VH-VL binders against o27280. Designs and how they scored, part 33

Target 1, 266 residues: o27280
Amino acid sequence: MDSMNVPEVLEIKRIVEESESVKTFIFSWDFRREVRPGQFVMVWDFRDEKPMSVSLIDPVRSEIGISIRRVGEFTDRVHGLSEGDLLGIRGPYGRGFELMGRDILLVGGGIGMAPLAALADEATARGMRVDALVAARTADELLFLDRLEAAGVNISTCTDDGSCGFKGFAHERLLTLEENHDMAAVCGPEPMMFQVMRILDERDVPAQLSLERYMKCAVGICGQCCLDDTGFRVCAEGPVFWSQELSRVREFGRYRRDPAGRRVPW

## First folded at step 1 (VH-VL)

Design lB6 (framework fv_libevitug)
Fold by ESMFold2-Fast, scan of step 1:
Structure lB6 (fold): chain C 266 residues (1-266), chain A 122 residues (1-122), chain B 110 residues (1-110)
Amino acid sequence: as target 1 above (266 residues)
Amino acid sequence: QVQLQQSGPGLVKPSQTLSLTCAISGDSVSSNSAAWNWIRQSPSRGLEWLGRTYYRSKWYNDYAVSVKSRITINPDTSKNQFSLQLNSVTPEDTAVYYCAREIGYSEYFQHWGQGTLVTVSS
Amino acid sequence: QSVLTQPPSASGTPGQRVTISCSGSSSNIGSYYVYWYQQLPGTAPKLLIYSNNQRPSGVPDRFSGSKSGTSASLAITGLQAEDEADYYCAAWDDSLSGPVFGGGTKLTVL
């Protein structure tokens, strides 16, 4: 188990271009090291290490996939790699999603659909009915639609600009969708997740939300994780939290931190 | 279709303990999507949130700073209700007391009881 | 008295537009979402607006909310006799570690 805390150098077996800004990197994986949807790995390019959600879990082919959006220096370097190149991978880490009931809702925004795609695969393999609301700013930023369709998922889309599906935000589209699910899983920008969570709470649908800012806390890197709030001061294992765990943190969906540690509105 | 019903005394003497209950129908007090609140209203202080109780793997309570030293809010899963206990009451605690269902992360008080007038006087 | 300041009264005639203001500080409205509640005589408060400007299902589109800096407002267009009520703004407050309510505005429909 000591080997879980040291990056294992793995060869990039295959790269799938999901969009102009997103690629999925696929590696051979030894499934004696269990991995669940909602968990993440630390990706090391031999200079920097960053947490990335697992987006593909395929025990039949003995593969995992990690989807990475180009957003900075580290991800730009990783996007420059080719099949056959090496990356360091350690993990998996964090609390994964828990599947409940027979009818589930997935709500994903942008790259947040990546961990939900892995969850959709597991849920459909178990015979569950899966409804997915896939949201993005524009049609070309909608991710994993082909994978979800191939898995038999019932897909609804929305884009801020109306270029595909409903014109509007995820929470606006959610108000027009079926209300009876046994659980929901949500991943995307915090303001979107906050609005979606409130609607799901009103419908009495238990929701699990994947929150990027807590991935490092699960591996002990940043010490005690707490949002600037009187209701929640203690770091909990992330990245997946139940909606009522997040209800105690007033910063969720409202603020982020700049490099100086100051609160900045989303 | 959640309904909340308050019950308790209409008159309490100064220095005594005020005890109110809120019976829940249409939902479980241990629902993991809800929080159960006490809010009071008086002419002098207006609407004032007192605190809440909620279940998420275990029970939690949050209390307003102004009453924190005197207040306890407890769930009763067997009767599907929750209670307010406010110690050492003064005439200043005279108010209409409401229980309210809150959803998730929000100040969204979705369902309110009809209210119970409590008068603190000797 | 109240952490959030509202005018104590407002009035209008049927069909008119009325606006109710709510003023706070950086520790409440300036940092957090604003909620509005309507209280009809003899009843419990009812949520009208959440997250600054959103309406729950069942609330007429005549009601709208807005927020700018440390202040918020509720606008009622096409005023009706049934709108005669007390209106309260609310927001989380850092110093009190809980939601706070405004003092309330009694709206009279003349």
Scores: ipSAE 0.000, ipTM 0.405, lowest interface PAE 16.9, mean pLDDT 83
Fold by OpenDDE, second read of step 2:
Structure lB6 (fold): chain C 266 residues (1-266), chain A 122 residues (1-122), chain B 110 residues (1-110)
Amino acid sequence: as target 1 above (266 residues)
Amino acid sequence: QVQLQQSGPGLVKPSQTLSLTCAISGDSVSSNSAAWNWIRQSPSRGLEWLGRTYYRSKWYNDYAVSVKSRITINPDTSKNQFSLQLNSVTPEDTAVYYCAREIGYSEYFQHWGQGTLVTVSS
Amino acid sequence: QSVLTQPPSASGTPGQRVTISCSGSSSNIGSYYVYWYQQLPGTAPKLLIYSNNQRPSGVPDRFSGSKSGTSASLAITGLQAEDEADYYCAAWDDSLSGPVFGGGTKLTVL
């Protein structure tokens, strides 16, 4: 096996258009290399490199998927690729989600549903009951609904504009749900995650949350993804954190560091 | 099904080094989703966390302040086990020692070894 | 002496409800999840409750946990003879930068 730190050049096997701005790129994967929902890979387009969450793990087809939202120059280039084109993939990295209990709640916002979709597949395969709260700004931005439904996930939707499901934010919808779960997994905009975490903590529901930070090395060396006060490296100790870990992180839900190390409010 | 099997001597003389090993089955010592801990129990000190080792792109160790100067926890990937070394032991180190699997940084221990009574005596 | 304070003993008759308290501070229970362990005589501790009130697979629903402020409680309903054991609470502690345990409560089933 090649070093985890060296990108492996892989052919794009399939491309799934999830939405207007999100595509899933599927690659053949040797599952002798373990990959967990919540882990990320570094995607290299031979010019730049960006961390992306694994959104599909299919041991039957020997495939993994990476869902990428079009948000900048790098992702513009990647979105211009076709099946058969090549990308460099190194990883996976980071700590993925853990599954406990029999009943799991997934709360995802926008592209945050990517790792949660992978987790949903694993959870349902294990015979767990999975409820998913899928949030987006508009109905057109809701991701993986068909996939989740096919997996047997109980889906609740919410949109900022009310175009689908509950009109409002994820934490607002969560407040209307009375049932507690054995565990929750959360991924999306950090302000959303912050509010959701507070509710789950109040309900004593153990929760794991996936953070997004600027990551450069992905191996815990450069320190670009360090969280204030704790020194947690999102790429090494995360990106998945338990809520109680994040309770120690002062910046969580409040601000992040930009590539220059400056505080940038959410 | 994760199982932890402990081994090592149950008697150590004062000033010597206490050494224990915990063999892992059902998981990897280098798992990104686990941490491997040592905890001891005595009538005088109760349950006491001693430290942990874990792999997150590289190896890390956290030790309890009370034993930090004397303790070493080492992983062995070739044997899928981890060890405890406690130097310069005194009778106060007499306890039942447990290895335990922690889920990430959750600070709870889901799997425990069977325990090893270690007596420090001349 | 333990960072978390538990009553040294508790007792009940079969079928009764018993509660075991765990008192801490803002540096541990007040800020972090509480965990409970059951330890039968001559055995290693077993995870009984995680994250304040969650039961692992195999733990009967007659065991429940709760937390309020800087205190936590384990409740056992329908007490059974097999419940006779030592029970320990645990939580992360900021002051010690590690997990801490209560002194343990010996539960006797009369």
Scores: ipSAE 0.006, ipTM 0.472, lowest interface PAE 12.6, mean pLDDT 91

Design lB7 (framework fv_libevitug)
Fold by OpenDDE, second read of step 2:
Structure lB7 (fold): chain C 266 residues (1-266), chain A 122 residues (1-122), chain B 110 residues (1-110)
Amino acid sequence: as target 1 above (266 residues)
Amino acid sequence: QVQLQQSGPGLVKPSQTLSLTCAISGDSVSSNSAAWNWIRQSPSRGLEWLGRTYYRSKWYNDYAVSVKSRITINPDTSKNQFSLQLNSVTPEDTAVYYCARDFYGSGTMDVWGQGTLVTVSS
Amino acid sequence: QSVLTQPPSASGTPGQRVTISCSGSSSNIGSYYVYWYQQLPGTAPKLLIYSNNQRPSGVPDRFSGSKSGTSASLAITGLQAEDEADYYCAAWDDSLSGPVFGGGTKLTVL
């Protein structure tokens, strides 16, 4: 598959407005290119390229979905696109989630629910019991609730302002839950993930966490997404890591590198 | 736990219609994460996929080329089941018929019915 | 005459490692995930391996799958008497627009 490094120009088949700031762009996909929840693609708008998680995988319809939050110039341009417009898609890249056991806990914050939504689809299809803790700053920023509900996911919501569900942070809500799961998948703001991971570790729940870093090449060459101490490349060894792996990463939950390589606190 | 329970006659005369039903428990026939399939097994033809029905904002059907002209798979949301109709059967249609859930729509059958032997004979 | 080709039979003694091959083409195994099913006598097939090498819950780790090119393989380590069954490989096929199966391999535990 030598073409893995060349963007394929794809037509936007559908756009789903998930929230005021998040849209899901759906593309026809050749499933000869295997894709797993937790993997990402590089999205090219012919000016810039950014990594985006796959949020929908539908082999039946031969479609994938990419959920994009409007946060800057690149995403502003992409959000201005319409069905029928073109984007370059390169990938998929990285290590995706693995499913194990019968009962799975998903903990997602904001756009972090994107890869978890895809994982939820697979898990429920496998007949697993899926509990999802969906966190956001406010109720209107909670993502994929209808989709998760339709899939049979047991949803708990958490909002910073208490506008929906538990008032507080995801890790605080998690502490109120007594049930143990066979495994957990976590994705969201890194401070959230850090706290959630600690709780899960104390409970002896195997956990996978998806990290977000500045990624340029997506193929483990440029080193822009390299994690301190371990040398893990988020694009190659990740973005999904086991908690045991992240326990070795000093910067996890503390800081990240900006495009210039400077430390930026979370 | 998801279970599939098959029902229908085990004997069909040539030229008649084979009819089977698969009742779903623990999942919905209109699930966005599943497709509902019919597969048959015979010594002569082995395991053979016949077709599927699934819901993705609307209902879709895919049929195997070998039976496309004779097959109908219908969902019943009211009973949470789906059915197989195979018209104009011949002795070559004698097989054990299985309904199965397609895991994640990938063609992976993760849940199977108990199977129904259908014999086509005069 | 199955789209995917398997050996008709395999055998091993308890504790041995046995492998079952599955060969296809670019329109199926070469492009899509491989699945394996175990079928005990008088029962429906059971999903054994999905996505080339993933095990469903309840499947012991002595079962493993691999894929390379247009071929796949099922490996059974520590063979047990209860492993005596028919094993089928499967994959999506673009040409047929549906899943295809191998002819099956009858595994005998001696």
Scores: ipSAE 0.039, ipTM 0.574, lowest interface PAE 3.7, mean pLDDT 92
Fold by ESMFold2-Fast, scan of step 1:
Structure lB7 (fold): chain C 266 residues (1-266), chain A 122 residues (1-122), chain B 110 residues (1-110)
Amino acid sequence: as target 1 above (266 residues)
Amino acid sequence: QVQLQQSGPGLVKPSQTLSLTCAISGDSVSSNSAAWNWIRQSPSRGLEWLGRTYYRSKWYNDYAVSVKSRITINPDTSKNQFSLQLNSVTPEDTAVYYCARDFYGSGTMDVWGQGTLVTVSS
Amino acid sequence: QSVLTQPPSASGTPGQRVTISCSGSSSNIGSYYVYWYQQLPGTAPKLLIYSNNQRPSGVPDRFSGSKSGTSASLAITGLQAEDEADYYCAAWDDSLSGPVFGGGTKLTVL
């Protein structure tokens, strides 16, 4: 049976509490189905289905992990589950990150570190030098630091309130990091990603950025998914885009759409 | 061998409640690999999914939008069965009603009951 | 009207190949597996094809399914008189959070 379109009912093998609001759910996975960092799965609690980025890819243990932040009714229900409970998993979907060169910079904000943690594992396995800038509002919201350290990643942190590392925003911290990189990968709030993209463009560092809000479009849930200036369909090309693609999109980093399609500032 | 056996009255008056039961043998209504569905068939609407009940650490129900305000689907683990109640019926609810097992939860109806013709008429 | 579109009828003679089409959208066939059900007169529907192209045990290999984009097809080779039945396609629909069925195709063996 093809796994792409039919949910597989999988047992939660292990739950890792990443923070007060984030848990990683780990499942056994058949790696005859290819899965790459930057891709997502549809998580079905047998009531509602939501897209979630893959945060752990471990072919040796035959495991995938999915990190979920508690933000509403669906995620509250999923956070109430225990090891041994069941979830439906469908996918993977979307365009994953591409790796090139020898040195990569990862810039992640909040839960945006989830797909970047999986990417860090692949990059280090390929022998790349990995530098990660991990940003959050407070120290308690910094994610995956122990996992990144165990993988051999060079870590810099920043928090808006100064509770850990640099006091300030990711782009302000990035301005103090002068090392050259062959590429970058960025995931987090769009205003952060926009500012980071501008700095990387000035440094001639090609970057891929993950637009989590467009993950639903990649599975055909939203037929209206189209970026303002380019007219290309996000569901065919997302959620990961090269910075060159996003530089032509007027709404990137400036506004989003609510469920009614109205523009909402960040 | 999994078998589904339906029972319930075949004649219901307008505005009353339609009640059907589906008895399961060869599987458990609380099986974590199955969802238990009600589907009806009429000349005017064809095959129409009404809803389902299923057990995944706790019980869940999903209902089709067209009947959501009038429908209840309940499991009974002691009798290994599940039921359909449809309130305030109209002649448009006249149909053959089927229960069915969905072993993937995605609409894969691999086992069906024999069907019950329900006529809504005075 | 049904969400998935099938021709209302199809016909063939014994030994021939018949195909039955099913058209949907990105919210159903484009995103989900397609299932086919056979209904003989006076009986409940029977699962004929699941996951686009898989056959349950007991279904002859002359039945096959395929899917391309937002459309699916059921093919019957070596048509037999016993294949005279109604055929329904089905797929999960994410907008409705449940399965939807095609309007059905009445296959007549001439």
Scores: ipSAE 0.000, ipTM 0.398, lowest interface PAE 17.8, mean pLDDT 83

Design lB8 (framework fv_libevitug)
Fold by ESMFold2-Fast, scan of step 1:
Structure lB8 (fold): chain C 266 residues (1-266), chain A 121 residues (1-121), chain B 110 residues (1-110)
Amino acid sequence: as target 1 above (266 residues)
Amino acid sequence: QVQLQQSGPGLVKPSQTLSLTCAISGDSVSSNSAAWNWIRQSPSRGLEWLGRTYYRSKWYNDYAVSVKSRITINPDTSKNQFSLQLNSVTPEDTAVYYCARSQDYYSFDYWGQGTLVTVSS
Amino acid sequence: QSVLTQPPSASGTPGQRVTISCSGSSSNIGSYYVYWYQQLPGTAPKLLIYSNNQRPSGVPDRFSGSKSGTSASLAITGLQAEDEADYYCAAWDDSLSGPVFGGGTKLTVL
């Protein structure tokens, strides 16, 4: 009865090679089950299930895309699949991004551009002006640049090593960008998001941040998720949070949790 | 490769407008990866950032709160330069004025030679 | 009185190591990258260190930066007479919504 909690076995319709380490898997989707940018699905390879952000939402073609970075055994197996192979998809889950105003800033690091690419498509379709700061360690880790350009997004890039665009970190590049956005959406490594959030708070720009580590909490499979200072339940409210919610959390950007739930520094 | 060269008068009377220009070579004033700053230095205030101009689809300006009501920083794309105008000057505005490029607010990687501006009657 | 505090002076002899400190708060150094500038007498400041510990092309490896919590340090090893200059730290500051500079440290090579 609960269609969201039962995995649907779907055929891989198309695979897009985004980089050496990232692929987007495209599936036909029944849009009676609404999907919003910032939400995720559970991907099941018939052995293990992992949360993955939705990176493409196309109701006209009746397709969704899920971008997966190769980081371990599960993702290595999924990367070995071909068009026509089957995966289980359950969801969508979590709180999606909210669009407000006319001018929006997207700040993405690495695979964090995946949910922001879907958001960019929606924002530009609504006639909003979209500026995207795309950050990565190296040029080959910059993702979705062609797709963002096709959507009419104003793109700025930065790489830690200077191999493309500004040489430096996302927050350093952000300080050189215009300060008149109505909102921002941020997704990437937590230390990057922490630094970006502080600048956006100083500029009085409301920001939404997507926290990958809270995706499992949103589906109820992690009992160790509760924001220390606020006491509200992350599993009901994530993975997308407003910056004012995170500014009260001592853990954000300073500590992570290991598999046993112990606090460890970033 | 980037060079900044300043010009403008070194003496300004109280209540008048201080006006300086910074000519850029080796980069474009409309470069979307740079911002163009004015910074001054005095014995009483030390190094003090005054503001910047930069191009991102359109021109933007940011100004320090201490001078915001009196300051204008303008680019000139045809001459590849930018200027500082500071209105209603007082002796407290006596300082060495520098133009500088940044790729963020605090990474001032190229500086002009500096111009001593004395505000006296 | 700067929001970033530096000692007004430092000294050393040729060949020694000297360090210059810069103290701030969570609203500046504790949250943002630190930059260091060298100013020789009669010249414009020169970028010496960016992003806490990076050197621009042409800056000798004798100069190094470090940051811990709300404090930063500039270290100069193998001190030379030509290192005699004023040194300034700088960082973005949340309360002032702009970059701020330390008060400067006059380094004397004895």
Scores: ipSAE 0.006, ipTM 0.405, lowest interface PAE 16.0, mean pLDDT 83
Fold by OpenDDE, second read of step 2:
Structure lB8 (fold): chain C 266 residues (1-266), chain A 121 residues (1-121), chain B 110 residues (1-110)
Amino acid sequence: as target 1 above (266 residues)
Amino acid sequence: QVQLQQSGPGLVKPSQTLSLTCAISGDSVSSNSAAWNWIRQSPSRGLEWLGRTYYRSKWYNDYAVSVKSRITINPDTSKNQFSLQLNSVTPEDTAVYYCARSQDYYSFDYWGQGTLVTVSS
Amino acid sequence: QSVLTQPPSASGTPGQRVTISCSGSSSNIGSYYVYWYQQLPGTAPKLLIYSNNQRPSGVPDRFSGSKSGTSASLAITGLQAEDEADYYCAAWDDSLSGPVFGGGTKLTVL
């Protein structure tokens, strides 16, 4: 029972440099323990622990991958690691994405493409048609393009500065796309997700969105990742939510709670 | 290994208070990674979660709506146990009562042995 | 009249595959993880499956869980005599603001 919450010390099997600021760390995985796109793991570098989305699920190679953006002290340390080094991994946790229909739309922003990349792999493997809208601030921050292309994903890009693809935000680009998808999966900056969700709702496209919150325990007890008004725990009931669920969440797209429980606006 | 040992009377008169205690070994009632629950089981009502107590910098209690007005779950850190009090019992409260630990909000990974409590005059 | 609906009984012969269904709604299974418990006669329930399809340590891999929409299923392959027990599904329910259980399925090994 303790295995649910005890980190397993795993060797970094290989590291993929996705961009200047993003690396994917790959580990051997026992797939008797199932993992779904959209789920996350707690990564422990023996000093601190942070939740990270699963970005690669490869049952054939018996591997999983987590993509980490270098954004702070913890991630700086992790980015300093090499193949063969050790990390503690516990999980997976949270509710992952569900796939339905035959045509799906992925909308990802920045590191939010991490779980969507894994979802894309599964979807294409199932023979689904996958359109992906990949958004970033600049061209060099667009993630997983080669991987997605190799999987047969139809990619649309947008960048804030117009350095690649559509110049503008994801929701603006989305307005220019067809409305013929059976479902959508969305992950990225919450303001982006909020706008994207609104458009998808207007189009009657079922949508799943992956939220990011401060998560401490990852097992739905500590309450640090609770969403206002609903009591949803991002780590337990999420991080993937249906748009209908998020419509009940007042703070969605507006603010989040920091580790001290204070409101932090987006 | 976590063990939960229940104690308390198995017979309670109507309108009286049902009281049970669950002693914890192998874990702490004030663990920051666990919650301590009471669940009952009866043929008529099946398995029914009653409530929990847990410590996260302070103590919290969550109670089932069905018993909220009558239930109290209290931790005892000195004895590393927690208790159940259910007031104004009726025959409908007759059940096997279980204490249980959860390390997920509603996943119960360790259980007490159960206590049959019969409400009868 | 449990919030989650299970068949009252199931049966199989040793070595067979049996499945136990659990039907809910968008307010529970449709939105939240499903858990499964095994209760042997005269014992407390035991956690069998967590988070839809994950097995705690010590639970054989012949037990598996799945979830689709508002329904969940427990599958037991290679049925053994020792598997004769009651099985319960559980999930959080928004309307009750707490965990709810299915009515239980009595599995008989013939």
Scores: ipSAE 0.005, ipTM 0.461, lowest interface PAE 12.2, mean pLDDT 92

